# Ledger of designs, part 23: VHH binders against Probable cyclic pyranopterin monophosphate synthase (moaC)

Target 1, 244 residues: Probable cyclic pyranopterin monophosphate synthase (moaC), of Pyrobaculum aerophilum (q8zyf8)
Amino acid sequence: MIVDISKKPDVFRYARASANADVKKCNTAVAAKAATVASRYLPFLHPLPLSATAWCKDGKFYVEGIAHWQTGVEMDVLFGVLVGLLGSGAVKIENLRVEIKQKQTTPPIIENVNTSEAPITREGDLVASAYGRMKVVNLDIVKNPVEKGHPIYAAQTAAALNAKRLCELLGGPCPSVQHFKIEIITSDSVEVRTFIKARDITPAPEALFSAGVALLTIWDMIKKYEKDENGQYPYTYISELHLD
Short names: E, the ipSAE of ESMFold2; O, the ipSAE of ESMFold2 at other seeds; V2, 0.75 times the mean of E and O plus 0.25 times the DockQ between their complexes.

## First folded at step 15 (VHH; framework vhh_podentamig1)

Design w5 (from v2 with Y52W; at its last look DockQ between E and O 0.81; V2 from the best seeds 0.00; counts 0 for: pae E 5.4 > 2)
Fold by ESMFold2, look of step 15:
Structure w5 (fold): chain B 244 residues (1-244), chain A 117 residues (1-117)
Amino acid sequence: as target 1 above (244 residues)
Amino acid sequence: EVQLVESGGGLVQPGRSLTLSCAASGFTFSEYDYGWYRQAPGKQRELVAAIWSGSTLYADSVKGRFTISRDNAKNSIYLQMNSLRPEDTALYYCARDSGYDEYFDYWGQGTQVTVSS
């Protein structure tokens, strides 16, 4: 379910997320845009009027976002980092995490930075597989229904739906998906593996995207239990996401 | 002033039972949901059990052995801990689920549970 927020007041919400990746060009325009529409792709995320900015520095990709609204924006900016890196051609992403989230009664100040955009160029075979790993504190609850539903079943559904939808965000040619499968395992972390066949162009970005969406869906469903007393995520992050 | 005060911890032998209590004050108790967390030395604080709207959630490591409950008349939350194991040794915290912010916004100071021969 989508949690009932109808009685929450509007306050200013801020978050910044980051990840490590070795990319030649940073597609920061697509990252900022993706953050503003994240709720179309993460099924339990509330829509909100997000303003977002993205940049690269020293091998890290950043997205920050602001909204005057009822819900926080950390999942939206995490999604922006994921999509921005895929739009920048990343095949390996590490340490996708929330650096900070805040709420306040006055507007926060952020600076606009220049953004850049490039169409994605697709390299690879017509069969692709991806692996992702997420560290969580409360691994035990991932295996069980929580208030929002069953995290693993929801993630499987979200990943399958989203395997077909990355090109809505990136532009350019869209693969015709012929087959998709996903496996989610809980060991000492949450691990996901996706497999996609396509007929026309490589689905390598979609394998990464669907794996990332699966992990972000689980995170969103359990995030209440993962936050510390300051509302931060000191031990919850996607440690790696890469092609096999 | 929001207060959550845990009690009932202590030293117990393996296989025995213990009941933790959390007394709440300074707010309308029945409007909120609650959880119990624990933290062993050198480990992260982890969820043990949560209770909301007549439903409960348990960590797999305690499922079938621990029971969370609430008494709205006494503004109290309880954790019944049966078949205690040395691995249950930790500082146990009561926490208030804000309901509106998807966040546990107030925590007690904790009560120590030690399971040892």
Scores: ipSAE 0.250, ipTM 0.700, lowest interface PAE 5.4, mean pLDDT 88
Fold by ESMFold2 at other seeds, look of step 15:
Structure w5 (fold): chain B 244 residues (1-244), chain A 117 residues (1-117)
Amino acid sequence: as target 1 above (244 residues)
Amino acid sequence: EVQLVESGGGLVQPGRSLTLSCAASGFTFSEYDYGWYRQAPGKQRELVAAIWSGSTLYADSVKGRFTISRDNAKNSIYLQMNSLRPEDTALYYCARDSGYDEYFDYWGQGTQVTVSS
């Protein structure tokens, strides 16, 4: 379910997300754009009028966003970081997390930076797999239906759909997906493994993307229970996401 | 304005039952959803049970032993705790869903449950 927000007031919503990755050139334009359309890809997000900026520094990639709206923007900026790093050629992403989220009655001050653009480069075989791990406080919640539905089944569906949609965000030549498989395990953390076969060009970015989308879908579905009393995520984050 | 007051805690032997109550005031009770959390010394708060629109959710460690319920006429939430174990020893909190940001932003002061022989 898309949660009923009809009674929520508009306030200024701010969030900043980050991740570690070693990339040659940062595609911050793709990251900012992806954040603004995240609700088209993460199935339970509300659409909202997001303004987003992205930058990288010292091995970290950042996205921050602002909206005057009824819902927070942390999932949107997390999605922006994921897509921006894939558009920057990342094959290993660590510590994808919300650094801070805030709400206030006055407009927040956000960094104004120039965006940069880089075409995606694709390296790898026509068969690719990826692994991801997300730390959560409430593993029990992940295994049970919540208000929005069953987190694992929703994540499997969202990942499969999104495995075919990364090119909408990145442009360039697209793999023709021939096979997709996903496994989600709830042990001490939420672990995901994706497998994808494509014709003609490597689907390695799509393997990472679908794994990331699965984890972000689970996160979004359980976030009510993961936040502390100040609305922050001190213990919830995607610790690793990489090609096998 | 918003208040949640827990009661019903105490010292009890393993295998016994307790009922926790949470009295709510300062808002329209029926418009919100609720949860019970607990915190043992040195541990993080953890969800025990939640209730929304007539549906319930339980932590695996309490499934089949604990039951959450609500009474809109009495502005109250309850936690029936059966077959208590020493691991259930904790400070138990009642919490209200934020209504705005998908988290629990109002909490009671807690009621202590101690299970020991």
Scores: ipSAE 0.248, ipTM 0.675, lowest interface PAE 4.6, mean pLDDT 88
ESMFold2 (binder alone), look of step 15: mean pLDDT 82; pTM 0.824

Design w6 (from v2 with S98E; at its last look DockQ between E and O 0.78; V2 from the best seeds 0.00; counts 0 for: pae E 5.5 > 2)
Fold by ESMFold2, look of step 15:
Structure w6 (fold): chain B 244 residues (1-244), chain A 117 residues (1-117)
Amino acid sequence: as target 1 above (244 residues)
Amino acid sequence: EVQLVESGGGLVQPGRSLTLSCAASGFTFSEYDYGWYRQAPGKQRELVAAIYSGSTLYADSVKGRFTISRDNAKNSIYLQMNSLRPEDTALYYCARDEGYDEYFDYWGQGTQVTVSS
């Protein structure tokens, strides 16, 4: 469910997320844009008027965002990093995490960087698989209903829906999805594997996207229990996300 | 001043029971949700149980053995712990769920539970 925030005060909300990936050109414009519409894709996020920017440096991709609003923005910027890297052609993403989140009574200053676009290149077979792994503190919670619903079932549904929707964010031709399968396993961590068959163009980006969306949906649903006393995520992050 | 004060901890033998209490003051108790966490030496703090919107949530390791409850008239939260095991040894914390930032914003000082033979 979408949690009742009607009593929450507006404050300035800031977050910065990052991930490691080896990409030649960074599609930072797509990342910033995706962050602003993340609530349309991650099913339990509240909509908010996000300002976002993105940049790349030394093999690392960053998105930061600010809103004067009732809810935090860390899931929105995480989504921005995911989409930005897929729009940059990434096939392996590591350490997708929240570097910091903050509340303030005054507007934060965000880095002013020029964003850039890169065309998406689609190479590969019409069948694709992806694997993702997320570290969590409270692994047992993932297997049980929480106040927002059942994390695994919600993640499966969100992933299936989103397998068809990446091109809304990236532009260009969309794969005609013929089959989608997802498996989520809880062992030492939360692991996800996706499989997609498409009729016309490779769905490799969609395999990664749906796996990432599944993990981010789980994260969003359990995030209250993952935060430390300062509201940070020292031990929760997506350690790897890659094509098989 | 917001206060959460845990009590009821102690040293017990395996298989025995304890009831932990958490007395709340300084705010409107019924407007919030609550949880119990624990932290063993050298370990990170982990959720034990939570009570929210008339529902409960338990870690798998305690399910069927522990019961969380609340009493709005007494401004108190309880954790009934049955069939205690040495692995349950930890500092137990009561926490108030500040729902709009989606994190626990106030924590008690903790009460020690030690389960040994």
Scores: ipSAE 0.157, ipTM 0.619, lowest interface PAE 5.5, mean pLDDT 88
Fold by ESMFold2 at other seeds, look of step 15:
Structure w6 (fold): chain B 244 residues (1-244), chain A 117 residues (1-117)
Amino acid sequence: as target 1 above (244 residues)
Amino acid sequence: EVQLVESGGGLVQPGRSLTLSCAASGFTFSEYDYGWYRQAPGKQRELVAAIYSGSTLYADSVKGRFTISRDNAKNSIYLQMNSLRPEDTALYYCARDEGYDEYFDYWGQGTQVTVSS
């Protein structure tokens, strides 16, 4: 379910997310835009009026966001990093995590940095697969229905729907998807593998995107249990996401 | 002042049972939801069970063996632990759910459960 927040007061919300990736040029404009619409893609996120910015430094890609709103913004900025890196041509993403999230009594300051665009690079075959791994503290609850629903089943559905939707965020032609499958297993972490076949252009970015969406959907559904006493995620993150 | 006070821990043999209690004070008990967490030495604190307005959630490792319950008249939450195993050895914490899909904002001091021969 989408949790009932109708009585929750507005507070200034801030979050910053990051990931490591080796990309030639960072598409920070796409990242910032994607963060503002993340609730259209992560199925249990509440919509909110996010202001976001993105930048790259020292092999890391960052998105930060603020809202004066009822819900936090950490899942939105995580989604921004994922999409921004895919829009930057990343084929391997490491340590996608929330660096910090805050509630503030005064408006937070988002750095005023120049954003940049790049067209998506689509190289690869018409068959693609991806692997992702997410570290969680409460692995045992991932296999069970939580308040929002069953994390694994919800993630499988969200990934399948989203496999066809990355081009809405990046522009350009959408692959004509002919086949999609996903497997999510729990070991010492949450692991996902996606497989996708398209008729006309490589779906390699979509394989990564759907895997990332699956993991972020699970994260969103269990996030209350993953936070420490200060509301942070010291041990919850997507450790790797890459093409096979 | 918000307080959560756990009790009922101890040293027990494998296969035995314990009931943990958590007494709440300083707030309107019935307006919140609750959970039990545990932390084994060298491990991170993990969720054991949670209770929400007539629904419950259990970690797979305890499902079928542990039962969470609440008594609004006594402002108390309980964890019935049956068929205890050595891997259940941990410091057990009661926690109050802030609500609105945020996080648990108040924690007890913990009660130790040790399961050994």
Scores: ipSAE 0.278, ipTM 0.689, lowest interface PAE 4.2, mean pLDDT 88
ESMFold2 (binder alone), look of step 15: mean pLDDT 81; pTM 0.813

## First folded at step 16 (VHH)

Design x1 (from w3 with D97E; framework vhh_podentamig1; at its last look DockQ between E and O 0.91; V2 from the best seeds 0.00; counts 0 for: pae E 5.0 > 2, framework grips)
Fold by ESMFold2 at other seeds, look of step 16:
Structure x1 (fold): chain B 244 residues (1-244), chain A 117 residues (1-117)
Amino acid sequence: as target 1 above (244 residues)
Amino acid sequence: EVQLVESGGGLVQPGRSLTLSCAASGFTFSEYDYGWYRQAPGKQRELVAAIYSGSTLYADSVKGRFTISRDNAKNSIYLQMNSLRPEDTALYYCARESGYDEWFDYWGQGTQVTVSS
């Protein structure tokens, strides 16, 4: 379920997310745009009028977002980082996390930074697989239905759908997916492995994207229980996401 | 002033039962959802059970053994813990959620449960 927020007041919502990745040129325009449309891809996010910006510094990719709205923006900016890094050619992403989220009654001030578009390149085989690992506190609830639905089943469905939709965000030709497989394991963490076979165009970015979407879908569905007393995520993050 | 006060913890042998209580004051009790969390030494707090309008949720490790309930007349939340195991040893916290903020924003001071032979 998409939680009923009809009675929540509008307040200023801010979040900043980041991840480590070694990329030559950052596609910050794609990241900022992706954050604004994240609710079209992560199935339980509420639409909101996000203002977003992105930048790279010292081997890290950042997205921050602000909305005057009824719900927080941390999942939107996490999605922006994921897509921005894929649009920047990343094949390994580490420590995708929420650095801070805030709500306040006065408008926050954000810097106006120039965004950059980078050309997307696709290199790799027509068969690709990816691995992702997410640290969570409440592994025990991931295996069973929660308030929003069943996290594992939702993640599998969201990943399969999104494997076919990354090119909407990045532009360029779309791989014709011939086979998609996903496995989600809840051991000491939430682990995901995706496998994609495509015709003509490598699906390597889609393998990473679908793995990331699966983990973000689970995170969104359990986030109520992962937050500390101050609404932060000190122990919840995607520690690694990479091609096999 | 929001106040949550847990009670009912203690030292018990494995296989025994305890009932934890949480008395709430300083707000309209029926307008909120509630949960029980626990924290073992050196570990992070983890959800044990939650109760919200029309539903309950349990951690897999306690499902079938623990039952969360609420009594609006007494402004109280309870955790019935049956078939206790040494792994249930922890400081147990009662927590209140505002549906507006989507997390548990008030936690009590906790009550210790120790399960050992």
Scores: ipSAE 0.202, ipTM 0.653, lowest interface PAE 4.8, mean pLDDT 88
Fold by ESMFold2, look of step 16:
Structure x1 (fold): chain B 244 residues (1-244), chain A 117 residues (1-117)
Amino acid sequence: as target 1 above (244 residues)
Amino acid sequence: EVQLVESGGGLVQPGRSLTLSCAASGFTFSEYDYGWYRQAPGKQRELVAAIYSGSTLYADSVKGRFTISRDNAKNSIYLQMNSLRPEDTALYYCARESGYDEWFDYWGQGTQVTVSS
């Protein structure tokens, strides 16, 4: 379910997320836009009036966001990093994490983007598979219903729906998806594997996106238990996400 | 001042039972949700059980053996721990959810549970 926040006060909320990836050019505009609409894709996020910015430095991709609202923005900016990297052509993403979240923050520095948008490259087979791994502290609750519902079943549903929706965020050609499978298992971590067939163009970006969405959905559903006493995520992050 | 005080820990043999108690004061007890966490040497603090109005949540490692409960009249939360194993050895903390901040930001001092033959 979408948790009832009707009695929560508006508070100024800030978060910054990052990931490591080797991309030639950074699609920061797509990342910032994706963060602002994340609640349309991650099923338990509340809509909020997010301001977001993105940048790359030293092999890392960053998104930060600010809202004066009832809910935090860390899942929104994580989604922005994921989409931004896919829009930048990433085939391997490492250490997708929340660097910091805060209340009572100042507005972010407004960045005037002066680099070209990286195009989506669609090279590959009409069958694609992706793998993702997320480190969490509370593996023991992932396989059972929590307050918002069942994390595994919610993630499977969110991934399947999102497999068809990446082009809403990136533009360009959309694969005609013919088949989608997802497997989520828990070992020392939460692991996901996605498989997609398409008729016309490679669905490799959608395989990655669906795997990332599955992990972010699980993260969102367990996040209150993963935070430390200061509201931070010292041990929760997506360690790897890549094509097979 | 918010206070959570754990008690009931101790040294116990495998297969035996203990009941942990958490006495709460300094706030309206019935307005909040609670959890028990534990931290073993060299490990991260992990959720054991949580109690909400009308429902409970357990870690798989303790499901069927541990029971969380609350008594609003006594402002107390309990953890009944049955069939204890050496792997349950840890410092056990009572925690209160911080309301609208959506995490457990207030923790007691902890009570030690040691399960050893």
Scores: ipSAE 0.187, ipTM 0.636, lowest interface PAE 5.0, mean pLDDT 86
ESMFold2 (binder alone), look of step 16: mean pLDDT 81; pTM 0.814

Design x2 (from v2 with S53G G54T; framework vhh_podentamig1; at its last look DockQ between E and O 0.87; V2 from the best seeds 0.00; counts 0 for: pae E 6.0 > 2, framework grips)
Fold by ESMFold2 at other seeds, look of step 16:
Structure x2 (fold): chain B 244 residues (1-244), chain A 117 residues (1-117)
Amino acid sequence: as target 1 above (244 residues)
Amino acid sequence: EVQLVESGGGLVQPGRSLTLSCAASGFTFSEYDYGWYRQAPGKQRELVAAIYGTSTLYADSVKGRFTISRDNAKNSIYLQMNSLRPEDTALYYCARDSGYDEYFDYWGQGTQVTVSS
């Protein structure tokens, strides 16, 4: 369920997310844009008027976001990092995490960096699969209904719907998806594997995207149980996301 | 001042039962949801059970043994712990779900539960 926020006050909400990836050029413009529309893709996010920026440094990709609004922005900026890296040609993403999130009554200080656009390219076969792993503290909760619904079923549905929607964010040629399959299991972590068959154009980015969306959907649905007393995520992150 | 005060902990033998209580004050109790967390020495704090409205959520390790409940008239939440095991040994915390910040924003000081022969 989209929880009732009607009584929540507006405050300044800030978050910064990052991930490691080896990419030649960083598509920071697509990352910033994707963050602003994340609620259209992650099914339980409330829409909000996000301002976002992105940059790369020393093998890491960053997205920051702020909003004066009722809900936090950490899931939006995580989505921005995911999409930005896919738009940068990443085939392996590590340590996608929230570095910090804050709320306050005054505007937060954010880094001012120029965003840039890079060419979007696709490389790979017409059959692609991806693997993702997310570390969580409360693994048992993932396997049970929570107030927003059942995390695993919601994630499977969100991934399937989103498998065909990455082109809305990246532009360029779009694969015609012929088959999509997803498996989510829990071991000492939440693990996801996606499989996509497409016509004419490789669905490799979509395999990664759908896996990432599944993990972010689960994260969003359990996030209040994962936060510490300061509202941070010291132990929750997507440790790896890569093509098979 | 928002306060949550846990009670009912102690030393018990394996297989026995114990009821933890959490008395709330300083806010309108019925407007919020609650959880019980525990932390064993050297481990991270983990969710044990949560209650939101009439719905409940349990960690797999305690399902069928523990029951969370609330009494709005007494401004209290409870954790009934049956069939206790040594692995249940921990400091148990009562926590209030903030409702609007989507995390547990107030915590009690905890009550120790020790399960040993």
Scores: ipSAE 0.180, ipTM 0.640, lowest interface PAE 5.1, mean pLDDT 87
Fold by ESMFold2, look of step 16:
Structure x2 (fold): chain B 244 residues (1-244), chain A 117 residues (1-117)
Amino acid sequence: as target 1 above (244 residues)
Amino acid sequence: EVQLVESGGGLVQPGRSLTLSCAASGFTFSEYDYGWYRQAPGKQRELVAAIYGTSTLYADSVKGRFTISRDNAKNSIYLQMNSLRPEDTALYYCARDSGYDEYFDYWGQGTQVTVSS
């Protein structure tokens, strides 16, 4: 479910997320845009009026966002990093994490950087698979219903829907999906594998996207239990996400 | 002033039982939810059990052995720990669930549980 926040006060909410990836040119405009619409893709996020920016530096991709609102923005900026890297042509993403998350009564200081576009290209076969791994503190919670629903079942559903929706965010041609499957395993971490077959256009970006969405959906549903005393995520992150 | 005070820890042999208590003050106890966490030296803090509304949630490692409960009349939360194992050795914390901010906002000082021969 979408949790009842009707009694929560507005506070400035800030978050910055990052990931490592080798990309030729960063599509930071797509990342900032995607963060602002993340609630349309991650099923349990509340809509909010997010301001976001993105940049690349030293092999890392960053998105930060602020809102004066009732709920936090860390999942929105994580989604922005994921989409921005896919829009930048990434085939391997490492350490997708929340760098810092804050709430405060005054506007936070944010980076003032120019965003840029990069051409969106697709390389690969008409059959693609991807693997993702997320580190969590409370692994066994993932296998149980929580307030928002059942994390694994929700992630499978969100991934299947989103496998068909990446082109809404990136533009360009949309793969005609002929087959999709997903496997989620809880071993010493949360692991996901996606498999997509498409007719005319490689679905390699969609394999990565659906895997990332599955992990972010799980994260969102268990995030209450993952935070430390200061509301941070020192031990929760997507350690790797890559094509097979 | 919001306060949570844990008690009931100690040194016990494997297979024995302990009951931890958490006394709450400075707020309306019945309006909140609660959890027990633990942290062993050099390890990450982990959830042990939570109680929210009429529902409970347990870590797999403690299901069937530990029971969380609350007593609104005594403003207290309890953790009954049966069949204790050396791996249960940790500092145990009581925490108040903020509900509306999706985090635990107040923590006790912790009570040490040591399970050893």
Scores: ipSAE 0.115, ipTM 0.585, lowest interface PAE 6.0, mean pLDDT 88
ESMFold2 (binder alone), look of step 16: mean pLDDT 83; pTM 0.833

Design x3 (from v2 with A59T; framework vhh_podentamig1; at its last look DockQ between E and O 0.35; V2 from the best seeds 0.00; counts 0 for: pae E 7.4 > 2)
Fold by ESMFold2, look of step 16:
Structure x3 (fold): chain B 244 residues (1-244), chain A 117 residues (1-117)
Amino acid sequence: as target 1 above (244 residues)
Amino acid sequence: EVQLVESGGGLVQPGRSLTLSCAASGFTFSEYDYGWYRQAPGKQRELVAAIYSGSTLYTDSVKGRFTISRDNAKNSIYLQMNSLRPEDTALYYCARDSGYDEYFDYWGQGTQVTVSS
């Protein structure tokens, strides 16, 4: 379910997300763009008028976002980091997390940075598999229906839909997906494996993307319990996301 | 007005049990969800347990030792704390979940739990 927010006031919402990855050139333009449309890909996000920027520094990829709106922007900027890194050719992503989120009555200050584009190139076989792991505190809620729906079943569905949609964000040719499989298990963390077979070009980016979307969908559905007293996520993050 | 009042804290030896209570007033109790948080000296407030219709949540450090419950007839939330350890020493807060803003919007004053020999 997209939760009823009709009574919430508009305030300025800010968030910054980051992840570590070893990439040659950062595609920050695609990251900023992806953040602005994240609600079309993460099924329970409310749409909002996001302004976003992205940059790379010291082996980390960052996205910031601002909206004057009823909902926070942290899931949107997390999605931006994921897509930006895939558009930068990343095959291993670590510590995808919210660095800070805030709400306030006055506009936040965001430094103006130029974004850059990089062409995506695809490397890999026509069969791809990915693994992802997300640290959470509240595993019991993940395994049960919640207000927004059942987190695991919603994540499986969102991943399958999104396996076919990454090229909308990156441009270039779309793999002709012939098979998609996802497994989500809970242990001391939430773990996901995706498997994709495609006809014509490698679906390796789609394996990573669908795994990331699954984890972000779960995160969005449980986030009220993951936040501390300051509204931050000290214990919730995607620790690893990589090709098998 | 909205009130949440914790009780049942105190000094307890390691390995023993303690039950915290939270009495709610000034609103329709059954319409909300609740949580227990704690704050140890020099540390940040952290979720201990939460209860909503049909489910409960616990942090890893208390799983298997603590149990949250509610009694809608008495407008009360409880935290049963078994096998207490020195690291459970903290000020324990009862909180009401707003639902709409995805955080806990009303808090009690806290009840101190001290686990020491």
Scores: ipSAE 0.013, ipTM 0.388, lowest interface PAE 7.4, mean pLDDT 87
Fold by ESMFold2 at other seeds, look of step 16:
Structure x3 (fold): chain B 244 residues (1-244), chain A 117 residues (1-117)
Amino acid sequence: as target 1 above (244 residues)
Amino acid sequence: EVQLVESGGGLVQPGRSLTLSCAASGFTFSEYDYGWYRQAPGKQRELVAAIYSGSTLYTDSVKGRFTISRDNAKNSIYLQMNSLRPEDTALYYCARDSGYDEYFDYWGQGTQVTVSS
């Protein structure tokens, strides 16, 4: 379910997320755009009026966001990093995490930065698979219903729906999905494998996207239990996300 | 001022029972939800049990052994711990679910539970 926030006051909410990836050019425009519409893709996020910026530095891709609103923005900026890296042509993403989140009564200052686009190219087979791994503290609750629903079943559904929707964010020619499957297992971490068969155009970006959406959906559903006393995520992150 | 005060910890032998209590003050008790967390030496703080309106959640290692409950009249939350094991040894914290802020925003000082023969 989408949690009832009707009584929460507006405060300034800030978050910065990052991931490591070896990309030639960074598509920061797509990342910022994706963050602003993340609630359309991650099923339990509340919509909010997000202002977002993105940049690359020293092998890392960053998205930060601000809203004067009732809910935090960390899941939105995580989604922005995921989509921005896919729009930058990444086939391997590591350490997708929240670096910091804050709430405050005074507006934070974010300076305008130049945005850039890198066109995504679609090369590869019409069958693609991806693997993702997320570190969490409370593995046990991933396998049990929580107040928002069952994390694994919700993630499987969200991934299937999103496998067909990456083009809404990236543009360009879209694969016609003919088959999708996903497996989620819990061991010492949460692991996901996605498989997509498509017609005419490789679904490799969609395999990565759907795997990332599955992990972010689980994260969103359990995030209350993953935060420390300061509202941070010191031990929760997506360690690997890559094609195979 | 928001206060959560845990009590009922101690040294117990394996297989025995213990009841932890958490007294809440400084806010309207009935409008919040609550959890018990624990932190063992050298480990991260982890969820043990949570209680919401109409439901409860337990970590798998305590299901069937521990029971969380609340008493709105006494502004108190309880953790009944049966069949205690050495791996249950930890500092146990009562925490208030912030509700809409998406984390537990107030924590007690903790009460030590030590299970050893």
Scores: ipSAE 0.137, ipTM 0.621, lowest interface PAE 6.0, mean pLDDT 87
ESMFold2 (binder alone), look of step 16: mean pLDDT 83; pTM 0.828

